# VH-VL binders against Stromal cell-derived factor 2-like protein (SDF2), part 19

Target 1, 181 residues: Stromal cell-derived factor 2-like protein (SDF2), of Arabidopsis thaliana (Mouse-ear cress) (q93ze8)
Amino acid sequence: VEITYGSAIKLMHEKTKFRLHSHDVPYGSGSGQQSVTGFPGVVDSNSYWIVKPVPGTTEKQGDAVKSGATIRLQHMKTRKWLHSHLHASPISGNLEVSCFGDDTNSDTGDHWKLIIEGSGKTWKQDQRVRLQHIDTSGYLHSHDKKYQRIAGGQQEVCGIREKKADNIWLAAEGVYLPLNE

## First folded at step 4 (VH-VL)

Design s51 (framework fv_gatralimab)
Fold by ESMFold2-Fast, scan of step 4:
Structure s51 (fold): chain C 181 residues (1-181), chain A 121 residues (1-121), chain B 111 residues (1-111)
Amino acid sequence: as target 1 above (181 residues)
Amino acid sequence: EVQLVESGGGLVQPGGSLRLSCAASGFTFSNYAMNWVRQAPGKGLEWVGQIRSKANSYATHYAESVKGRFTISRDDSKNSLYLQMNSLKTEDTAVYYCARETYLDYGMDVWGQGTTVTVSS
Amino acid sequence: DIVMTQTPLSLSVTPGQPASISCKSSQSIVHSEGNTYLEWVLQKPGQSPQRLIYKVSNRFSGVPDRFSGSGSGTDFTLKISRVEAEDVGVYYCMQGTHWYTFGQGTKLEIK
């Protein structure tokens, strides 16, 4: 199944099987922006992200997302953008990953390059991908480092500049918009 | 905007009981662990105890000085934190503060105004 | 329980001069996850405590850059580069790694 612009997806971390998660609680350190974590459950209304193009491009709702495209991921429930910057992440001290802005406010810190592993030309469900943050070059990353004061052990999400097994993600559950062709 | 307001303090006799409340506003109270911290007259700060969020099964932890006598509870529907104090001693005389724990690390980022408890005959 | 020890217990500084407060923990306060949860808390006269510094060296929102925290292991320092009249109060170090314990406090007075 093709992942098209406008689709709402859950991003599953390949190694841990946790989903990329956010809600309206800010980090207590670093930027103070909305926090992003890995959530262990499959059923979670706070794990949906809408695939959006960079503003000013010709991409339309329903268009396929090409390998190497620069995209934005909007948290469905809070309308904020998946974001990174030069603040330290809470557990590992790597690059902080947060949510920023709203439907009308977005900046270059919201821009991620989609890197499809292998020879795929467009983004498909269950395909191994990396998301590389444009401004910092950090890869969206997670690991088995848990926040001890969250039941079930929500995991740290951060950015690191090295390609590792721990920065592979898959688009898992979602509401996939039909391809325009 | 983000505020914690304590109430329920007063004068109580040794061996008596008192219940303190802390009203939270301006944030999603149910997502945060909450602490009670006290300060005896002219003395330093002393941590009393903590209650975690529903995500952590409302787990509670207490300082040894109050364990067995004090109970922390919360009502997320009312954005309220409580401290039930039993078997009060003169050394429990203090200003009692509620304080919010930071979400994804270990610290206290918001403090209430305090409520005064005086235990005397 | 981890004991936090501050020195000095009081200091008097003329406005514009620097101030330095030391805090020592009885054992390492590095959390198993790798972070050091050492905070500095200020209580101004007649006011509630307020957060100044967290995780050793990070300034909390709104805290002026004349405040700096440093240290590692068991030895930590709070520095104020140029003390202002509004800085009067009691400064506490606090560890959050093994629940919470506070230093005994350092009273900063203006000459």
Scores: ipSAE 0.197, ipTM 0.717, lowest interface PAE 4.4, mean pLDDT 91

Design s52 (framework fv_gatralimab)
Fold by ESMFold2-Fast, scan of step 4:
Structure s52 (fold): chain C 181 residues (1-181), chain A 121 residues (1-121), chain B 111 residues (1-111)
Amino acid sequence: as target 1 above (181 residues)
Amino acid sequence: EVQLVESGGGLVQPGGSLRLSCAASGFTFSNYAMNWVRQAPGKGLEWVGTIKSKTEGGTTHYAESVKGRFTISRDDSKNSLYLQMNSLKTEDTAVYYCARETYLDYGMDVWGQGTTVTVSS
Amino acid sequence: DIVMTQTPLSLSVTPGQPASISCKSSQSIVHSEGNTYLEWVLQKPGQSPQRLIYKVSNRFSGVPDRFSGSGSGTDFTLKISRVEAEDVGVYYCMQGTHWPTFGQGTKLEIK
């Protein structure tokens, strides 16, 4: 299934099978911005992200997302943008990944380059992809490093500047908007 | 503004019961683990117990000194935290604080003003 | 339970002079991933406790830079480089690596 602008998707980390998750609670350290973690549950209402273009582009709702496009991912429930910056991530000390802004406030720290692995021209469900943060060059990354004293062991999400197997994500579950002609 | 306000303290006889409340405002209460911490007159801080958020499993955990006598609960629809205290002893005399747990670093960043519980005959 | 032990239990400092408080845990409070969930908490007279330092060395929002935390493993220190009158109160260390435990507190007074 084609992932179009306006679709709400769950991003699953290929290696761990955890979904990209956020909710309205800030990191206790680093930036103090809304936290982003890997969540083990498939049935999680806090793991939907709306695929949005960068402001000022000609892309509209229902358009396909091309390989190499710069996109934004808006957390559906909190309306904040997937974000990164030069603060240290809580466990590994890599680049912090957070949620920032709202429907009217967004900055370049919300911009991610979609990199489709292999020969795909447009983003499809279950394709192996990387998301590279424009400003830091960090890849959206997760690993088997768990936060303490949380049931189910939510995992750290961070950015790292190296391409690794742990940078691979799949668009898994979602509410997919129909493809425009 | 982020606030926690405790209430329900008072004078009670040994063996009695009291229920404390903590009203939260200015943040999404349902997303945070919450703590009860007490302070006996002239003494230090003692952790009483924790209740996790629903996303964290919704579990409760207690200090050994209160386990089996105290119960922590929450009502997310009312932004309220509760401490039910049964079989009260004179050594439970203290100011009781509620405190918000910081997410993913397991500290306490917001504290209420406290409510005083006196257990005396 | 992890026992947190503070020294000294009280100290008196002339304004502008430094102060140092030690905190020792009965066992390591470092988790396998390397994080140490040690905090310093201040309770001013007649007030609620307030967060000062978290994860050993990080200042909480609004905390003056004259406060610093350091340490590792089982040994931790809070330093105030130049004590001011408003710094009077009881300082507690707290570990959050396991279920929370506090030190017994250190009372800071101005001479």
Scores: ipSAE 0.191, ipTM 0.713, lowest interface PAE 4.4, mean pLDDT 90

Design s53 (framework fv_gimsilumab)
Fold by ESMFold2-Fast, scan of step 4:
Structure s53 (fold): chain C 181 residues (1-181), chain A 119 residues (1-119), chain B 107 residues (1-107)
Amino acid sequence: as target 1 above (181 residues)
Amino acid sequence: EVQLVESGGGLVQPGGSLRLSCAASGFTFSNYAMHWLRQVPGKGPVWVSTISDSGSTTTYADSVRGRFTISRDNANNTLFLQMNSLRADDTALYFCARETYLDYGMDVWGQGTPVTVSS
Amino acid sequence: EIVLTQSPVTLSVSPGERVTLSCRASQSVSSYLEWYQQKLGQGPRLLIYGASTRATDIPARFSGSGSETEFTLTISSLQSEDFAVYYCQQYNDWPYTFGQGTKLEIK
């Protein structure tokens, strides 16, 4: 199934099977911006991200997302953008990944390049992809380094500049908008 | 304003029971793991019990296991500690505390509710 | 259980002084160590977590350092509001344990 602009998706980290998650709670370090983690459960209302274009482009709702496109991911519940910058992540000291802004406030730190692994011209459900942050060149990354949790254990999400197996994500569950024909 | 307010403490005889409550306000209670801790004057806090955000997982200090039960009512933003078979050495000021969302500390504590076990 | 030993037990200091408080763990806690401040009649206040990360709204004069078994809390220029008992706490292993505390009192 095609992932189109306007679709709400859950991003699953291929290696760990955790979903990209956020909540209205800031990091206690680095930027102090809203935290982003990997969540172990499939049933999680805080794991939906709306696929949006960069402002000022011709992309519209329902258009396919092409390989190499620069996109933004808006956290559905809090309306903030998946963001990165030159602050250290809490566990590993890599690049911090956070949520920033709102429906009318976005900056270049919200821009991610979609890289489709292998063949394929457009983004599809369950396809292996990387998301490379434009300003830092860091890849959206997760690993089995967990925050100390009594139940489930949320995982660190960060950015690293090296391409690794731990940078692979899949669009898993979602509310997919139909492809424009 | 994020707050935790304990209640239910008091004077009780050995072998008696008390139920402590902790009322949470100013945050989404159901998203946070919660702790009960106790403190004797002049000493540091001692961890008593923890409950996960959903209430599905609970843990207890060895000294209270089998006698104390931690529970929560997420619909009414309240944490509980049911204390049975109370002993003189359970005498302390009891605090509830919120675990941070990413499990790196206890960032909100109440003022404590005193429990005295004596005959 | 991991035992945390704080030193000194009591420090008599004047406002404006730099103070250093130590915490030693009986076994490695990596960087999973917190510092709390407790004033009379109040619950503890989180100052530092992850050994060196300042918690939200904590003044810059507070800093933490260390790893493994040896940790330090530093207050660069002590203010009158800083007279309190300070506790370290580890969260590397269950049960979570606190040190016995260091009391800062007026000289």
Scores: ipSAE 0.012, ipTM 0.546, lowest interface PAE 8.0, mean pLDDT 88

Design s54 (framework fv_gimsilumab)
Fold by ESMFold2-Fast, scan of step 4:
Structure s54 (fold): chain C 181 residues (1-181), chain A 119 residues (1-119), chain B 107 residues (1-107)
Amino acid sequence: as target 1 above (181 residues)
Amino acid sequence: EVQLVESGGGLVQPGGSLRLSCAASGFTFSNYAMHWLRQVPGKGPVWVSVISDSGSTTTYADSVRGRFTISRDNANNTLFLQMNSLRADDTALYFCARETYLDYGMDVWGQGTPVTVSS
Amino acid sequence: EIVLTQSPVTLSVSPGERVTLSCRASQSVSSYLAWYQQKLGQGPRLLIYDASTRATDIPARFSGSGSETEFTLTISSLQSEDFAVYYCQQGNDWPYTFGQGTKLEIK
């Protein structure tokens, strides 16, 4: 199944099987922006992300997302953008990944390059992909480092500049918009 | 049990260099971000630098950027601070510290190693 | 950078007394404020983090309160081992900053 602009997806971390999650709780330090974690449950209303183009491009709702495209991911429930910057992440001290802005406020810290592993031309469900943050060059990353202060065993999500097995993600579930004809 | 021990301080002339070490024991060193801080007598601590658990991310205070380099050897549980182009205002007791979870507070500190920059 | 101002600078007290120490931030640090105790010849000891949460093995007589820009550390019944310098520290923004300290001394 094609993942098109406007689709709402859950991103599963390949190595840990946790889903990319956010809620309206801010980080205790660094930016103070809304936190982003890995959630162990497959049923989680806070792990849907809407695939959006960067403003000013020709991409339309229902268009396929091409390999190497610069995209934004909007958290469905809070309307904030997946974001990164030069603040340290809470457990590992890597690059902080947060949620920022709203429907009318977005900046370049919300821009991610979609890197499809292998020879795929467009993004499909269950494909192995990396998301590389444009401004920092950090890859969206997670690991088996759990927050002790957050119930449910939620894992740290951060950015690292090294290309490793633990920055592979899959679009595992979603509400997929039909491909434009 | 959990312990940090600094070493490598001493007397150095302005423009000189020193390398500080911090030996960690009693915990899994590679799981924690580590900090260097400094303190002059009668004043509060001043943050100097941080390094991520893997060593891939480092950040420095504006006053030391370009002169100091933080690094770590996770195989030998050791944190380092390479200090170049030392100035009189770098004179202080230097501490290494371990970062806590979710609050960026520092729950384990060493006893400090003194650095004096003078001629 | 965020400046933390502690008051009083020095406080003379007797064992058994209730002591309150203040820390004011130049801009909001939300609840991301820690308190440390430092004795001569030692590194700082973490007492409180997240404004009000006691660190491991810290006696119940120590408590923290406050948010945004106004924070307080309270020692409900001062013990002889509590005479030390106390520092507040914010973790809301880089660089991390500390207050100038409050020295607690025997009356």
Scores: ipSAE 0.006, ipTM 0.489, lowest interface PAE 10.2, mean pLDDT 86

Design s55 (framework fv_emicizumab_arm2)
Fold by ESMFold2-Fast, scan of step 4:
Structure s55 (fold): chain C 181 residues (1-181), chain A 119 residues (1-119), chain B 107 residues (1-107)
Amino acid sequence: as target 1 above (181 residues)
Amino acid sequence: QVQLVESGGGLVQPGGSLRLSCAASGFTFSNYAIQWVRQAPGKGLEWVSSISDSGSTTYYRREVKGRFTISRDNSKNTLYLQMNSLRAEDTAVYYCARETYLDYGMDVWGQGTLVTVSS
Amino acid sequence: DIQMTQSPSSLSASVGDRVTITCKASQDISNYLEWYQQKPGQAPELLIYKASSLESGVPDRFSGSRYGTDFTLTISSLQPEDIATYYCQQGDSWPYTFGGGTKVEIK
């Protein structure tokens, strides 16, 4: 199944099987922006992300997302954008990943390059991908390091500039919009 | 019990090299990001470099980038700072310091090791 | 880089005095600011983290506060053992940057 602009997806970290998660709880350190974590449960209403183009492009709802495209991921419930910047992540000291802005407020820190592993030309469900943050060059990353005081049992999500096995994500569950002809 | 101990400082001529070590004990070293912070004689504190808990992410102040390399060996509970092409302005006491696991802050510091760069 | 402007560079006060040290960030760093105490010949020691959280083992006469990009370290009643240089430090963004320090003397 093609992942098209406008689709709401859950991103599963391949190695840990945790889903990319956020809710309206800020980091206690670093940016103080809305936190992003890995959530172990499959049935989680806070793990949906809407695939959006960067502003000013010709991409429209229902268009396929091409390998190498620069995209934004909007957290469905809070309307904030998946974001990164030069702030330290709370457990590992890598690049912080947060949620920023709203429907009318977005900046270049919300821009991610979709990298499809292998020779695939467009993004499909269950395909192995990396998301590389444009401004920092950090790959969306997670690992088996858990929060103990905040978000108990949830895993750290951060950015790392090295290309590793722990940077692989799959679009798993979702509400997929039909592909334009 | 929880301790960081720096070593490897000394007198070196401009253009020379030196490798600093920081030995950790009393805590799980691989769970913490670690910093190098320096202080020139009679001057203030200056951040030099940071390394993430696994060693996969490193950061440097502009003036040392390309000359200094931070690294760690989690199996030996040891942090390193390889210092090449040393300059007189690198003369300082070098401290290693750990970041707090869940809250930011350098809660444990070593005693420091003096690096003197002169003819 | 984020600039941390610390004031004053030095001060002299009497035992029992209230001492205030300020630190201004050149941009929003949220609460990602620490205060450190450095006694002569010793390594720095963490006093305050997250702008206002008191580190374990630090006397309660020390406190930190934030207003926008302005940060304050307060010593409510100066003691002889508080003779030291105090530094603020932002950990919000790389490179991490320190204020210039405030030397606190008695007499």
Scores: ipSAE 0.007, ipTM 0.527, lowest interface PAE 9.3, mean pLDDT 88

Design s56 (framework fv_emicizumab_arm2)
Fold by ESMFold2-Fast, scan of step 4:
Structure s56 (fold): chain C 181 residues (1-181), chain A 119 residues (1-119), chain B 107 residues (1-107)
Amino acid sequence: as target 1 above (181 residues)
Amino acid sequence: QVQLVESGGGLVQPGGSLRLSCAASGFTFSNYAIQWVRQAPGKGLEWVSSISDSGSTTYYRREVKGRFTISRDNSKNTLYLQMNSLRAEDTAVYYCARETYLDYGMDVWGQGTLVTVSS
Amino acid sequence: DIQMTQSPSSLSASVGDRVTITCKASQDISNYLAWYQQKPGQAPELLIYYASSLESGVPDRFSGSRYGTDFTLTISSLQPEDIATYYCQQSDSWPYTFGGGTKVEIK
């Protein structure tokens, strides 16, 4: 299934099987922005992300997302953008990944390059992909390092500049908009 | 509006039992670990028990283990503390408190319910 | 169990004074320490989390700091509404433990 602009998707970390998750709770360190974690449950309303283009492009709702496109991911429930910057992540000390802004406030720290592994030209469900943050060059990353005792042992999500097996994500569950003709 | 409301406290004789409830509203109860914390009259705060968001993991202070049972019903947004074999030293106001995302502390507290164990 | 030794047990200060409360952990707890304020007849309220992070809505005259296993809560300019008992609490290890509390009064 094609992932088109405007679709709401869950991103599953290939190695851990946890979904990219956020809630309107800030980090206690670093930026103090809304935290982003890996969540073990498949049925989680806080794991939907809306695929959006960068402002000023010609892409419209229902258009396919091309390999190498620069995109934004908006957390459906809180309307904030998947974001990164030079603050340290809480467990590993890598690049912090957070949620920032709202429907009218977005900056370049919200921009991610979609890298499709292999020869695919457009983003499809269950394809192995990386998301590389434009400003820091960090890849969206997770691992089995867990936060203590809260919310079912959620895992750290961070950015790391090296390509590793732990940087691979799949678009799993979602509400997929039909591909434009 | 995010809130926790305790109930079920009262006067009970040594060796008796009580069940406390904590009703949650204004947030997704099933996403949070919840604590029971008590405070004897004129004394400090004392952690009693913890339950994970799913209810699969529980912790107890040593003095209440085997006598108290923490549980939750996520479909009813309610936390429970079953208290058996009560002792005079269990006399306290009992608070339920929500543990925040990323373990930074307890950000939402109920107003407490008084348990008095006396003959 | 991790012991939290809080000092002083009580203090009296004047409006505008800087007030310092200390809490010592019996072992390394990293930054997993919170500070709570409890006003008479009320439930505790979170002031500081992760040793030094100010909870939303809490006045910026409150601050927390860490040096090893020593933690400090500072009120830079005491106000009448700050009359309360303050508690530290560690969340590094089970069981969770609180300090003994510090009662703050105005002379």
Scores: ipSAE 0.006, ipTM 0.499, lowest interface PAE 10.1, mean pLDDT 88

Design s58 (framework fv_ozuriftamab)
Fold by ESMFold2-Fast, scan of step 4:
Structure s58 (fold): chain C 181 residues (1-181), chain A 119 residues (1-119), chain B 106 residues (1-106)
Amino acid sequence: as target 1 above (181 residues)
Amino acid sequence: EVQLVQSGAEVKKPGESLRISCKGSGYTFTNYAMHWVRQAPGQGLEWMGGINPNSGGTGYNQKFKGRVTISADKSISTAYLQWSSLKASDTAMYYCARETYLDYGMDVWGQGTLVTVSS
Amino acid sequence: AIQLTQSPSSLSASVGDRVTITCSATQSVSYMEWYLQKPGQSPQLLIYDASNLASGVPDRFSGSGSGTDFTLKISRVEAEDVGVYYCQQGSSWPYTFGQGTKVEIK
């Protein structure tokens, strides 16, 4: 199934099977912005991300997302953008990944390059992909490092500049907007 | 039950090197950030920097960057603050304090290490 | 860097008085903590994330505020509450403290 602009997706970390998650709990260090974690459950209303283009592009709702496209991911429930910057991540000291802004406030720290592994031209469900943050060059990353004080053992999500197996994500569950003809 | 125990008071001359320590006990050392906060005589609190003891990743207040080094040895649950060359202006009480990453605030503080740099 | 300004710089109160201390930030902050440093002691956390009481802290302490303006209140000050109160923002690096408010008991 094609992942189109406007679709709400869950991103599953390939190695750990945890979903990219956020809610309105902010980080206690670094930026103090809304935290982003890996969540072990498949049924989680806080793991939906809306695929959106960067402002000023010709892309519209229902268009396929091409390999190498620069995109934004909006957290569905809080309306904030998946974001990164040069603050240190809480557990590993890598690049912090947070949620920033709202429907009317977005900046370049919200921009991610979609990198499809292999020769695929457009983003499809269950395809292995990386998300590389434009401003820092960090890859969206997770690992088996858990927050001590969070119930359920939620995992750290961060950015790392090295291309590793732990940077691989799949679009797993979602509410997929139909492909434009 | 959770405690941070700092090294004892130091009296030094300008130009000397110094390393002070902060040992954590009663908790998993690598799960909490450790911060250094100074207080010059008669002055308020000033954040110097912090460390993630698991990764060794550090952040500094620009005022102290390059003047001090923050490090940690997770095998002995100890954080360090080090100067290569002390100045009289480094005279202060130095506190270490732990911070939870998602539970906010520096909830446990060491007793302080008084550093006097003179003559 | 985010600068924090506390008001007042000092005050004298009688046991049982209500004490109010404010902290103003130069830009919006998501986290504000309050600490008390009693004479000759290390700082201790009173309030975290603007309004949450830290472990072991008496109910007479409370915090409020958001954005750029935050307040610490002591509903009925006790003799043991003497010391210097500091606000501290944890929203971005570098972490910064207010200049402190000295509370003396008559």
Scores: ipSAE 0.006, ipTM 0.484, lowest interface PAE 10.2, mean pLDDT 87

Design s6 (from mo12 with heavy chain A33W T100I, light chain K55R; framework fv_mogamulizumab)
Fold by ESMFold2-Fast, scan of step 4:
Structure s6 (fold): chain C 181 residues (1-181), chain A 119 residues (1-119), chain B 112 residues (1-112)
Amino acid sequence: as target 1 above (181 residues)
Amino acid sequence: EVQLVESGGDLVQPGRSLRLSCAASGFTFSNYWMSWVRQAPGKGLEWVATISDSGSTTYYPDSVKGRFTISRDNAKNSLYLQMNSLRVEDTALYYCAREIYLDYGMDVWGQGTLVTVSS
Amino acid sequence: DVLMTQSPLSLPVTPGEPASISCRSSQSIVHSEGNTYLEWYLQKPGQSPQLLIYRVSNRFSGVPDRFSGSGSGTDFTLKISRVEAEDVGVYYCMQGTHWPYTFGQGTKVEIK
């Protein structure tokens, strides 16, 4: 299924099968911005992200997301943007990934380049992709490093500047908007 | 504002029971691990109990294990400490404290509630 | 249990002078994941404890730059570069690596 602007998706980390997750709780260290983690369960209302274009572009709801497009991912429940910056992540000391802003407040730290693995022209469900943060060049990354104080374990999500197997994500569950003709 | 308010401290005789409460406000209580820490008059800090965000996991030192039970009601934003078989050595100011989200360290503390166990 | 030992227990200081507090653990408090969960707390007279430093050397939000933490394994230090009147109180180290959590006995900092 085609992923279009306006679709709400869950991003699954290929290697670990955890979903990109956030909720209204800030990091206790670093930026103090809303935390982002990997969640082990499939059933999680806090793992939906709305695919949005960068402000000022001609992209509209229902348009396909092209390989290499610069996009924003808005956390559905809290309305904040997937964000990164030069603060250190809590466990590994890599680039912190957080949620920032609201419906009317967004900056360049919310911009991610969609990189489709292989030769696909547009983003599709279950396709292997990387998300590279524009300002830092860090890839959205997760690994088997878990936060020690969460029952069931949630994984660290961070940014690293190297292409690795642990940077691969798939759009899994979602509410997919129909493709415009 | 983020706030923790303890209550329930009293003067009780040895062997009796007492239940402490901690009311949380200004943050999403259900997302945080919570602890009780006590301080005997003129003495240092002693950790008493910790409970996970869901309430499924609890931890105690040997000094209170089997006598004290930590619990929480996330719908009421409340933390509890049930203290049974109280001893003179349990006399202390009891603080509830919030642990830093996804990390260690107690970043928010209540004012404390005084428990005096005396004959 | 991990025993946390502080030295000195009483530290009279002249305002503007530096202060240093030692904390030693009876065994390594490096977690198997690689992090060291050593914290420093300050309790001012008549007040609840407040977090100063977490994971050995990280200043908590709003803590002045004159406070610094250092150390590794079993030997840790809290330094105040220039003690001010507002810094009086009892300082506690704590380890969160091993259950049960344990505090040092406290170091009372007072103005001379």
Scores: ipSAE 0.074, ipTM 0.666, lowest interface PAE 5.0, mean pLDDT 90

